# VHH binders against q3afa8: the designs that were tried, part 9

Target 1, 265 residues: q3afa8
Amino acid sequence: MDKASLGIGIFDSGVGGVTVLKELINLLPGENFYYLGDTAHVPYGSKSKEELLILGDAIIRFFLKLGVKMVVFACNTSSAITLPILKERYPVLMEGMLEPLRKNMPAKAKVGVLATEATVKSGLYQKKLMETNKFQEVYMIACPQYVPLIEKGIVSGKEVEEATREYFEPLLKEEVRDVVLGCTHYPFLTETIQKLYPKIQVIDPAAYVAREVYRKLKENKLLGENGGKVQFYVTGDEKSLKNLGSLYLGYNIDRVQKIDLEVIV

## First folded at step 1 (VHH)

Design f08 (framework vhh_7xy4_2)
Fold by ESMFold2-Fast, scan of step 1:
Structure f08 (fold): chain B 265 residues (1-265), chain A 124 residues (1-124)
Amino acid sequence: as target 1 above (265 residues)
Amino acid sequence: QLQLVESGGGLVQPGGSLRLSCAASGFTFSSYEMAWVRQPHGKGLEYIATISGSGGSTYYSDSVKGRFTISRDNAKNTLYLQMNSLKPEDTAMYYCARTYSSSPWFDELGYDYKGQGTQVTVSS
């Protein structure tokens, strides 16, 4: 069975997806990973569904040429919009950010979600959580300061702490104790959040994604044993991935290969 | 700090016209795609039109194509919606929004802010 030796493709529009990659590496040390940051086309949130499908299709075909048994959509936009369509077009296993959390998170009376302004204003994330009937109240908190701070490498200190206190104030008022990190960048701030609010259960969707990937690979008898390699690819700028990605993963990303996606229109 | 202020709504007879304006402040207006969306009483948000940052590309919902025109004046940080041949079903609160999508594909998605709105009522 040669297929178990194939790699796992992970993609995001930028560096945020390394938070998912880290959980996958920790849970699946026998696997080989291909990480793609589609940095030439960031931000994905500003793109039409058709453009996202064209990019997603190109990314799937890129990973298939490398040889993968599974593709992980470490991008909230692609997970919500394109994954349901692309999984019907290709036989490769696929998983995204939201469905593992929806399936496996325990029922809670109240849950908070820290997210970008775009995600909060869209209502999609809240709607998807409410559809499970597991949550009576979902409190969406827009965190516009977080991504700019993280992109600058500022993940601790006064400015992050002050922003965090501001964002958590309405959650504390409602006695919310379970808080979902609704942006792939936000796990960069987990230590700061936990320091300020040790009684709050921080829920990282990446952990649910990693566990669901493991579950599917095990069920299909596709678990690898002789892996441990990660290869990094970008379509545009590599600096954020090299600098912030290395910081988050705890090792130097020395080599990033620049590639062009083969789009079909 | 980001502000969007809509104006120009009112009561109009079927077949009439209105021009809506949206004054934007607190961000680099020309760098963002802008949208008009509407919300009829007791219903969800309905996409109307989007315009690219440069104004070079525009998109319209099928319900308003040929009747409405979206435009912008980047020198004045102002977004416009020219509404012609108005119908009773156009009655709604109209909002301008800064958006991460210049396409109707996102429906309830893509908006990162909207203003207080301006009411348009089309009735005899």
Scores: ipSAE 0.000, ipTM 0.119, lowest interface PAE 18.1, mean pLDDT 84

Design f09 (framework vhh_7xy4_2)
Fold by ESMFold2-Fast, scan of step 1:
Structure f09 (fold): chain B 265 residues (1-265), chain A 125 residues (1-125)
Amino acid sequence: as target 1 above (265 residues)
Amino acid sequence: QLQLVESGGGLVQPGGSLRLSCAASGFTFSTYAMAWVRQPHGKGLEYIATISGSGGSTYYSDSVKGRFTISRDNAKNTLYLQMNSLKPEDTAMYYCAADRLSYEEWYTSGLPDYKGQGTQVTVSS
C-alpha cells in the first residue's frame, strides 16, 4: 500500500553481497530487506550480456512480487553490464556498486583496485573509473586467491597475509595510497589488509552504495520507519550464505528460503 | 518512532548565557549526525551547529562561532548547545535535528530527516 513501507531487495551471485547488506542494515534500520544469492547460476563473470539480462529480469520480477521500492545490485558484473539497461525497463529504483563510488569518491592521482581476474581482463571497471577524470592512473590488481580463501572461511592468518603481500607489491612500487575493494567478497579481508598496510586507505564501495540508497530514498520520500527485518533467499546452495554470511553480519542466518527464478526466454 | 525533545529555552538578557538540551529516543543515537537549527520570526531555517555521530567533528555558522558550543553525550542520548554572549539577533525557535548525512548534504537538501518541536529563545532586556 504505502510505498515507503515496501522493502529493499539486494542480490548477488553468492555470499559477497552481504558486505553491502551489512552497510545498508546499519544505515537504514527502519527498512525491511530481502537478500537473494543467485547461487544456482554462479559465476556471473563468465556469462554473456544476454544471459545476465535474462537473470536480472527474473530477479527484479521476483523482488517486485515480494514488494520492494528499490533493488540493489550487489554484484559488480550486473552493476556494470545489466543495471543501465534494466533500470529503463522497470519503474522500481535501482542502484549498483560502481556509480555511487564514481560519483562520490574524492579525486586521487593514483588509485589501486583489487578485483577478480575476469574484472581486470574485461577492462570495463578501469575504463569507467578513468571516465570520471578524477583519477590519473588506475592500477588493476587481479586477486585470484582471495575468493577461494574467503569461501573457505579463511579471512585472516598466514595464507591470506602472504597472498595480500603479493597483490600489494605492485601498488607499493607505484606509491599507491588509496585502494578500492573491487569485489564484494573482499571486505571480508579488510582487517587483514589494514593490519599489514596501515598507511594505505582501503576503500569499500559498499559504504558509498548504502549512502546513495539512503539519498535516493530520502529524495523520493520513501524512507521506511517500521522495518528491521531481513529475509534470505537462494536459488541453489545455501551453505556459504548461512556460514560466511552469519560470520560477516555478526548474527545467525537461521532461515534461508530456496526459490526458483521465473526465466522468460 | 524517532523522537527529539528540546528544553532549556527562555528569556535572557543580552550578554547572558543559556544551555539547550535535546533528549533523543527511538534510534541508535551515536550513528546519527546531530544539529541545532533555528528559525527567527519571519525568516527561514538556519543551521547553526552540527556534530558528527562520534562527537569528533563539529561545524558552526559564522553567526555563532566563538559564542556557541555543540556537544553530545552518547551514553545519555542527549545533545547540548551552550550559548554564550547572547545577542538580540539570537532570538528564535531552536530545534534539535537528526540526519544520517553530513552537514554539506543537509545544506543541499535544506531540511534534516527529523527535527523536534523546538524551544523558544528570546534575548531582550
Scores: ipSAE 0.000, ipTM 0.251, lowest interface PAE 12.2, mean pLDDT 85

Design f10 (framework vhh_7xy4_2)
Fold by ESMFold2-Fast, scan of step 1:
Structure f10 (fold): chain B 265 residues (1-265), chain A 125 residues (1-125)
Amino acid sequence: as target 1 above (265 residues)
Amino acid sequence: QLQLVESGGGLVQPGGSLRLSCAASGFTFSSYAMAWVRQPHGKGLEYIATISGSGGSTYYSDSVKGRFTISRDNAKNTLYLQMNSLKPEDTAMYYCVKEGDYSNYFTPWGEFDYKGQGTQVTVSS
């Protein structure tokens, strides 16, 4: 079979990965996509490396069964912890959230990163950005209010605006002008952030991920031309994906198939 | 063979409108981001607007936000720039540009590897 006609698998632990999916659909309209939300096992941030590897392995095998030429890790935790290991186990192309941003973001004296408390406390995101020598100062801002608000469908209004002002205060004090959305949920808030801070350049890693996927497919002669379809899958609850995913993508997600992962211990 | 052909430029009065078109051929149009850039006489190239391959994402320079709209018709392999509330400082040669085949990231400033022949816009009384 022509490998270029195979689809692209994208996964996240929840609905956040639709922000990456949207950029992929927009940049690669000739591709077919399979989106998997591993909602039965959320949150990934509290899981051990061993647990994440078991889940990641099962997810890759699921996508291979569907027929994919590439798997995109639309989860920051899996991208940082398991992608480097799983990449060595399977011949399928793989890409994640961190490396495309690291390689391709222009150098800046100061950069802010909005992230979950777990990501900030890990130090891993900050370390990976600073290893590039492109950024002299990296300001990590933990945003514990954001994910709960987004999961409730609250992406605008007074409560989101107040939280955003609180989180941006230290960045404004340091005259930070470039701010990375270090959680796949956070692009849901881009309009609110831009409304409050129109002079700040909001950087969505999903755009860099989509560009790197395109580059790798082009380089390997795997770009599709007759795609345009998206299939949605979940391991647990589908409500957030149907409601928030539809809101973010700008069209109704009518069908989500529930699946079980074949875990090998 | 890759080709970009711009049209729609001309002489207009301040406050007027123009619609620029760019006919693309020789590549899978919907797979590439496209942009408009301009060059005033004796000056360097200035970024105006970018649109993603599907048309779902657009970016504008501050100088044209609210006045210009970038769009595309992938069925017709055509890129457009609707220019409203034109000012004398908008006078320039306008170029359609294609994203590079081996671009490794997307930004408003972009990696663009092909520029068309251009269409002249003159805003004066």
Scores: ipSAE 0.000, ipTM 0.113, lowest interface PAE 19.4, mean pLDDT 84

Design f11 (framework vhh_7xy4_2)
Fold by ESMFold2-Fast, scan of step 1:
Structure f11 (fold): chain B 265 residues (1-265), chain A 127 residues (1-127)
Amino acid sequence: as target 1 above (265 residues)
Amino acid sequence: QLQLVESGGGLVQPGGSLRLSCAASGFTFSSYGMAWVRQPHGKGLEYIATISGSGGSTYYSDSVKGRFTISRDNAKNTLYLQMNSLKPEDTAMYYCARDLTPEYSGWDYSTYGMDVKGQGTQVTVSS
């Protein structure tokens, strides 16, 4: 088998990872993708390191059975906690959400980060960005209204615009011009944010992830040429992936296969 | 309701001068940066100049730097654009805009859905 013809596995705990998938499809149209939403075990943010490693190990083994040359961790929690460990266990290429952004984002005096309350409270995202020494000031903004609105399919209109104005007011006061979308759901709101704040540079980590995936595949002579297919999988409920995923990708996700992960405890 | 009303445009010969004004109401004027943008006939919006809320910082596009001066009077809620050494290429509809950042650097406002945008003021420089 030509290894370059193997697919790329992408996983998230839910639908948010389709934002990463969209960037990958746009940049790498010659590739085949397998998307897995681990919806039976959401939310990942509250899980222990040990639980996340068990799930991540099972997910990688699942993708290896399908035949992949690379696995993308489209989950911020798994990228921060489990990717550094799992990449040492398996010979397959791996990439996550945080390292491509940290490595390749240019230095800025001030940067804002829109994130969930849990992410802000954990301090993990801020700590990882600060470790780069590229940013003098990092402004973490908790956006508790965003995920509930997005999960209801509300990505534009008065309610989301009012929430966005509220969240951006502190950033504007501090003259922040570069704002990172620190939750995989938040790119669903990019058009609304850009409409309200066209002079703010919205930074989607998914774009950095896609470019780093391309770079690694090219460097390893693994770029595919005759791809263009995406297969969708879930471990639990498929409704959010079918409905919100279709909305975000701009086409109907009509088939999602339900699978069981083979966990080893 | 937020309102921006531009005035001061007109017909002028090359090398001439004009002073544009923008009367702002419905928001705390001094808390926001303000910008001037223009739209030539049949083209998109083009950035001209930005001034910070306090007036302490100003930024200009390369096409007008050295010829145009942006200023503000916070007591009167008024923004100004002094235009000197006018050229035929400066012919456009001129708009003032509430600027959300003081470091605007030439971003095109053609996709800008600003909630309050004035009617503009026409500047025509004869060839």
Scores: ipSAE 0.000, ipTM 0.102, lowest interface PAE 20.9, mean pLDDT 82

## First folded at step 4 (VHH)

Design g01 (framework vhh_7yz9_2)
Fold by ESMFold2-Fast, scan of step 4:
Order: structure tokens, then sequence, then C-alpha cells
Structure g01 (fold): chain B 265 residues (1-265), chain A 125 residues (1-125)
């Protein structure tokens, strides 16, 4: 059986994971992709570990029925909490947001991380970065205005610039030069950030994720050649993912399919 | 193998002063925020002060105005100058590497990591 022809599943709790999908499509044009936004269960940040495991299990089983060789956790919460456990339960290859960054980012004296309030308050993201012993000072910046603005399609202009100046003030005072985008929505603000702070290196974890996916597929002799198809699925709002996903990807999404996850209690 | 070494503790009378020192290996100190924690018998460790690599300082309300944190980057050393000491300041004082977290709009938090062995401070009467 030619497992190399199987697809790659990508999921997030919402539309933000399309930023990871975009990097994957660009690096792996020979692959078939299945994107799932679990929009019926958003937000993931407020859920228990047990609830996240139940949802993650259902999502993996959904992708396995479609026929995948790898599942990408384009959700920072699931990458930190559930991926290490689910990886041991299924023989399919898995990758998330944190491990590729942790393994491959160079050591830095100071690093900033822009993230949601839930991610900052959880302490898990900073713990995972600190465990590497590569990062001496980690500055976690909660950016509560960013996701609402991005979801409205507002990625530039006065309101975004004012929020960005507020969030970057503590980083500038500490002379931080390297800033990680700790939310899958945030790469769409890269142009605004670079305009305001051209000396800051913006680090998008999605690029590390895409390179690690390529590396694992190559090592396992699973690289596809004749793909190029992308299919979109949601558990909740079909129109929202179609419209926002098209905005984020820079092309029109023809169809978004609504599905129900089979949750095993 | 590299470590934090605290010194300068001892017995002092109420109203007196002490200066604590913490010398770190270069790989712990360089580029790091550093801080002081203290632990009273039977209680959890509570933070006292921290200083970023850039020199910004933050103090617990219980010591603000009485304690001053400073650093000497040439000596890989962080100091805690303790003035107007009270019996309630009696504790073992620990030096730690600090990770600083910001919450946007001026709010922030911190986590202490990589602890030294501590230096005892006793304030009599």
Amino acid sequence: as target 1 above (265 residues)
Amino acid sequence: QWQLVESGGGLVQAGGSLRLSCTASGSIFSGNAMGWYRQTAGNEREWVAFITSGGSTTYADSVKGRFTISRDNAKNTVYLQMNSLKPEDTAVYYCARVTVYYYGSGSYTYAFDYWGQGTPVTVSS
C-alpha cells in the first residue's frame, strides 16, 4: 500500500491554524491536506486536560477515516497538553507547534513571546521553552486585542498599531531582539510589526512546524508527489471559516464541509 | 555544575542593615533577570525583589522603600541591600534566576528558576 499518497491532517480550535496550513502548502505542494477547525468547541484554552484529550482523540480518529499519514496540531493548547499523550496512543505521525520551535530555534539570551492571555496564564508555553536551557530570559506578552481584530479582518491601521506599540513597550525596554508569534493568528500582523520595529526578528513557529513535517515525511519515505488538493472541515460555523480562511490564505476557499466529531466519553 | 552562591546573612538587631550578595557563574548571570526570594520556617517561599538584565527593578510591597536590589555585571553578582530590618524579615534568603512575563497593558508576572542554597538572616528583638 502506498502510504505516501495519504494526506496530512491539520487542526485548530478555529481559523488561526490556516497560517500553519499556508506554510505547509508552500513547502509541500505535492501533498493532499485536510484542515479541520473545531469551531463548535472553541475556546480550547478554558477546557480541562480530560476534555481536550477527548476532543483530540475524536479529531485523530476523524483524520484516520479520511486517510492520513500525519496529523499536525496547529493549536498551541493541544500541542502543549494533549499531543505528548495522543502521540503514544496512535501509530500515525504527529507534530505540534512547540517541539519544532524548541528543537531548532537558536539559543538566545532574551526572547519575547506574543501570546493569548490563556497561554500566558497557563505557564505551559514558557515552561516548555525554559526546559530547553536555550532561553535565559523569556518575556511572555499577553495580546488580548489581537485575535478579535484579526477575526474582523483588521491586520493594519491605527488600532492595530496602537495595540502593537503597547505590547512591544516592555520588550523594547529590555532590548529584546527576537520575538516569537505564540498564536497561530499572529503571523498576519508580521508586516505591521516589521513596519513599527524593523530591528526586531519576528519568529513564526509555523515555519519550524512545516520544516519538521517535511523532515519526518522524508525520513519515513512518505513524501507525496501527485497531491495538491486541500479540503476544509468545521464542526461549527461553515461560513466563518470559509470567509476568514480565504482572507488568511490569500485565495478563495470553494467549500467548507460541516462534520460532527464522534466523541467517546 | 555552575551555581548561585549567596552570602552576607547573619544576626542583626531590629533597625539594622545587611547586604546580601549572590555570585553566579557567567552562563547563569549573563543576559538573565535575577532576584531574591525568602522562606520563613513553615511557610512557602515568597519573592522579595528582582532586577532585569537591563536594570529595571521590582519589589514586594512588604520591603518597598527598605530594600534595594542592584547588580554588578562585571562581577556576575546581584545584591540585596536591606535597611530598617524588622523581626518579620527573619528568613532564609535565596538568589534565583528569574523569567519575566508581561500581560500587555502594563501588567506582568515572574517565575523564579535555578535556586541557590540560601543565606540565613535573623533579626533579633
Scores: ipSAE 0.000, ipTM 0.258, lowest interface PAE 10.6, mean pLDDT 82

Design g02 (framework vhh_7yz9_2)
Fold by ESMFold2-Fast, scan of step 4:
Structure g02 (fold): chain B 265 residues (1-265), chain A 124 residues (1-124)
Amino acid sequence: as target 1 above (265 residues)
Amino acid sequence: QWQLVESGGGLVQAGGSLRLSCTASGSIFSGNAMGWYRQTAGNEREWVAFITSGGSTTYADSVKGRFTISRDNAKNTVYLQMNSLKPEDTAVYYCARVTVYYYGSTYTYAFDYWGQGTPVTVSS
């Protein structure tokens, strides 16, 4: 019955969730982590609520079979759409990308959000931020070039710098000083953004997610002491996770297990 | 949870005036940008006007000079005064929270639709 020794499951549709994993490893070195990239079903942004629920349910059941005390939704789409429903179906602790940021970010007159075109067009991210009453003006910036560049390993240089200048021009015009990275891939670009715009405060939601995970585990007396291991899983291609994930985490991901999700339709 | 209730719509003759109101029930929306959006049957929604918490206003070209947006933060209410109404202004009008976003060199206003809408019909 020592639930504190159980691991923490983290999932995303791809490699982007390693940005959340890195913050969790740094804050919680006594924990064991299971990372799942649902690469067979990417992209999640175009999927129906029903399809996302089927996938999310299968992912939670997968983690429960491995033995977890908490599941982290390192996917903005799943965090917004499926987490409120799935947390009612399972007693395991759950956390997502958006609620820790909403709850704990300080109030600002102006905030910018860099996000995918699908996230901006959905209206869901800005709706959730506006519901807090912490922000008078929210500037959503669609960054369609970012994910393709990052997936190719291009996180610095002329092409990404030019895209960044284009995306930041309207934020500079409005004198926005605080900018949220509204896609789990975007922390790959933090050094490039800070080099170009050192006066802008870049806000990575992953730091808020990690702190909220710590808080919930501590509150429930579930903090682990003898962990420090990470196991990686994919449903499809593993190349991006092995290459870009290793680059971001600063160590070699040499072992990735391919699994099939047990979906119930 | 926010609830926005629009009122003041109706039938009016071309050249006439209407005043729309939007009140937040059971909540304080002071500190948020608020705006009006409209939709005609079979067409996409189009933005009309927005007002920041500090009172700065922006209008669509089609309504500039004819419509005035204002707010009363003590009453949690946003108003849209519509003057010199045209048949083309016929639509369902929605009150919403406002965000601004940019895409390359293009920007637009994103609206979160929490209002029920109020119909406005302008006859010839």
Scores: ipSAE 0.000, ipTM 0.236, lowest interface PAE 10.9, mean pLDDT 82

Design g03 (framework vhh_7yz9_2)
Fold by ESMFold2-Fast, scan of step 4:
Structure g03 (fold): chain B 265 residues (1-265), chain A 125 residues (1-125)
Amino acid sequence: as target 1 above (265 residues)
Amino acid sequence: QWQLVESGGGLVQAGGSLRLSCTASGSIFSGNAMGWYRQTAGNEREWVAFITSGGSTTYADSVKGRFTISRDNAKNTVYLQMNSLKPEDTAVYYCARVTVYYSPSGKYTYAFDYWGQGTPVTVSS
């Protein structure tokens, strides 16, 4: 009962996690959300496991002080590395980016994944998808131009279209029909991708995350009914969250609170 | 072109073990990752396990802890040790080459090709 009135914490190292937040808001309009962009420590991809655990631990404790019944790891790096450990330390429900997709995506003979160069080189995303036994062939495509363009607010037009054609060329050659957006920034480009390749099924992991969060809350009798508010927090710069986040969410992010994480080494 | 030759399949009781072998031509095997797939009647082929040229292994969730993939680079052979077999493991098992290729623009693509003829495995309940 009282727990059902608690909020849902969502975090990412930057603005990308708003793609997950948007799906959550649309599916769960009765919930209160706390979004944290850990912008003082971006990028997470270059950090050690030890550093990520220190930051993840501090973020969980921050959300617990605010009052949450669930924490969503909208960061792919933290979902893969720290979530399995942190879920054992704290009695709060947790969900990440990859497990909902792995569990609930239909089996496909061929699947493409658009991802950052660091994600492709790590091999981790491909490994986790292949472990499900659902995907016969996984085609990892590094898209180094995408994040810089998105961070500048360039989500359509000639430059994005040319980069997209270049990235899809290997996928078209292999007759791939299903393409996963393997970076939380990439849903910003969904309209451009769909315009160029209307026969390609674009798969956004955020939709799977939102459905799994709904399922878990429903099963645990924790669904909220009187919420509808979102509060935004950052540890560093707020510009991307205010500008790009507002663009993606379709409404103005008027207030962003700056906070300091309490780290324990 | 001769691709891959699988062997070691057969009939086994639930809880039993089988070891599958796949011998490849040198040009297919050398420097490449190798893997195993399986197909049950009426279903698509399911990836089972793969091993890089350096020996790093990856397994499907359904077989983790039960199956072990290994390779003998001198013999151009990859093996699948199957323990604690279940009726659900009944399938035709295929050997495949796993290819990673890099484009001049710094992009990578992972592809699976050079499928073998398959070896049937039947697990009795």
Scores: ipSAE 0.005, ipTM 0.198, lowest interface PAE 10.8, mean pLDDT 83

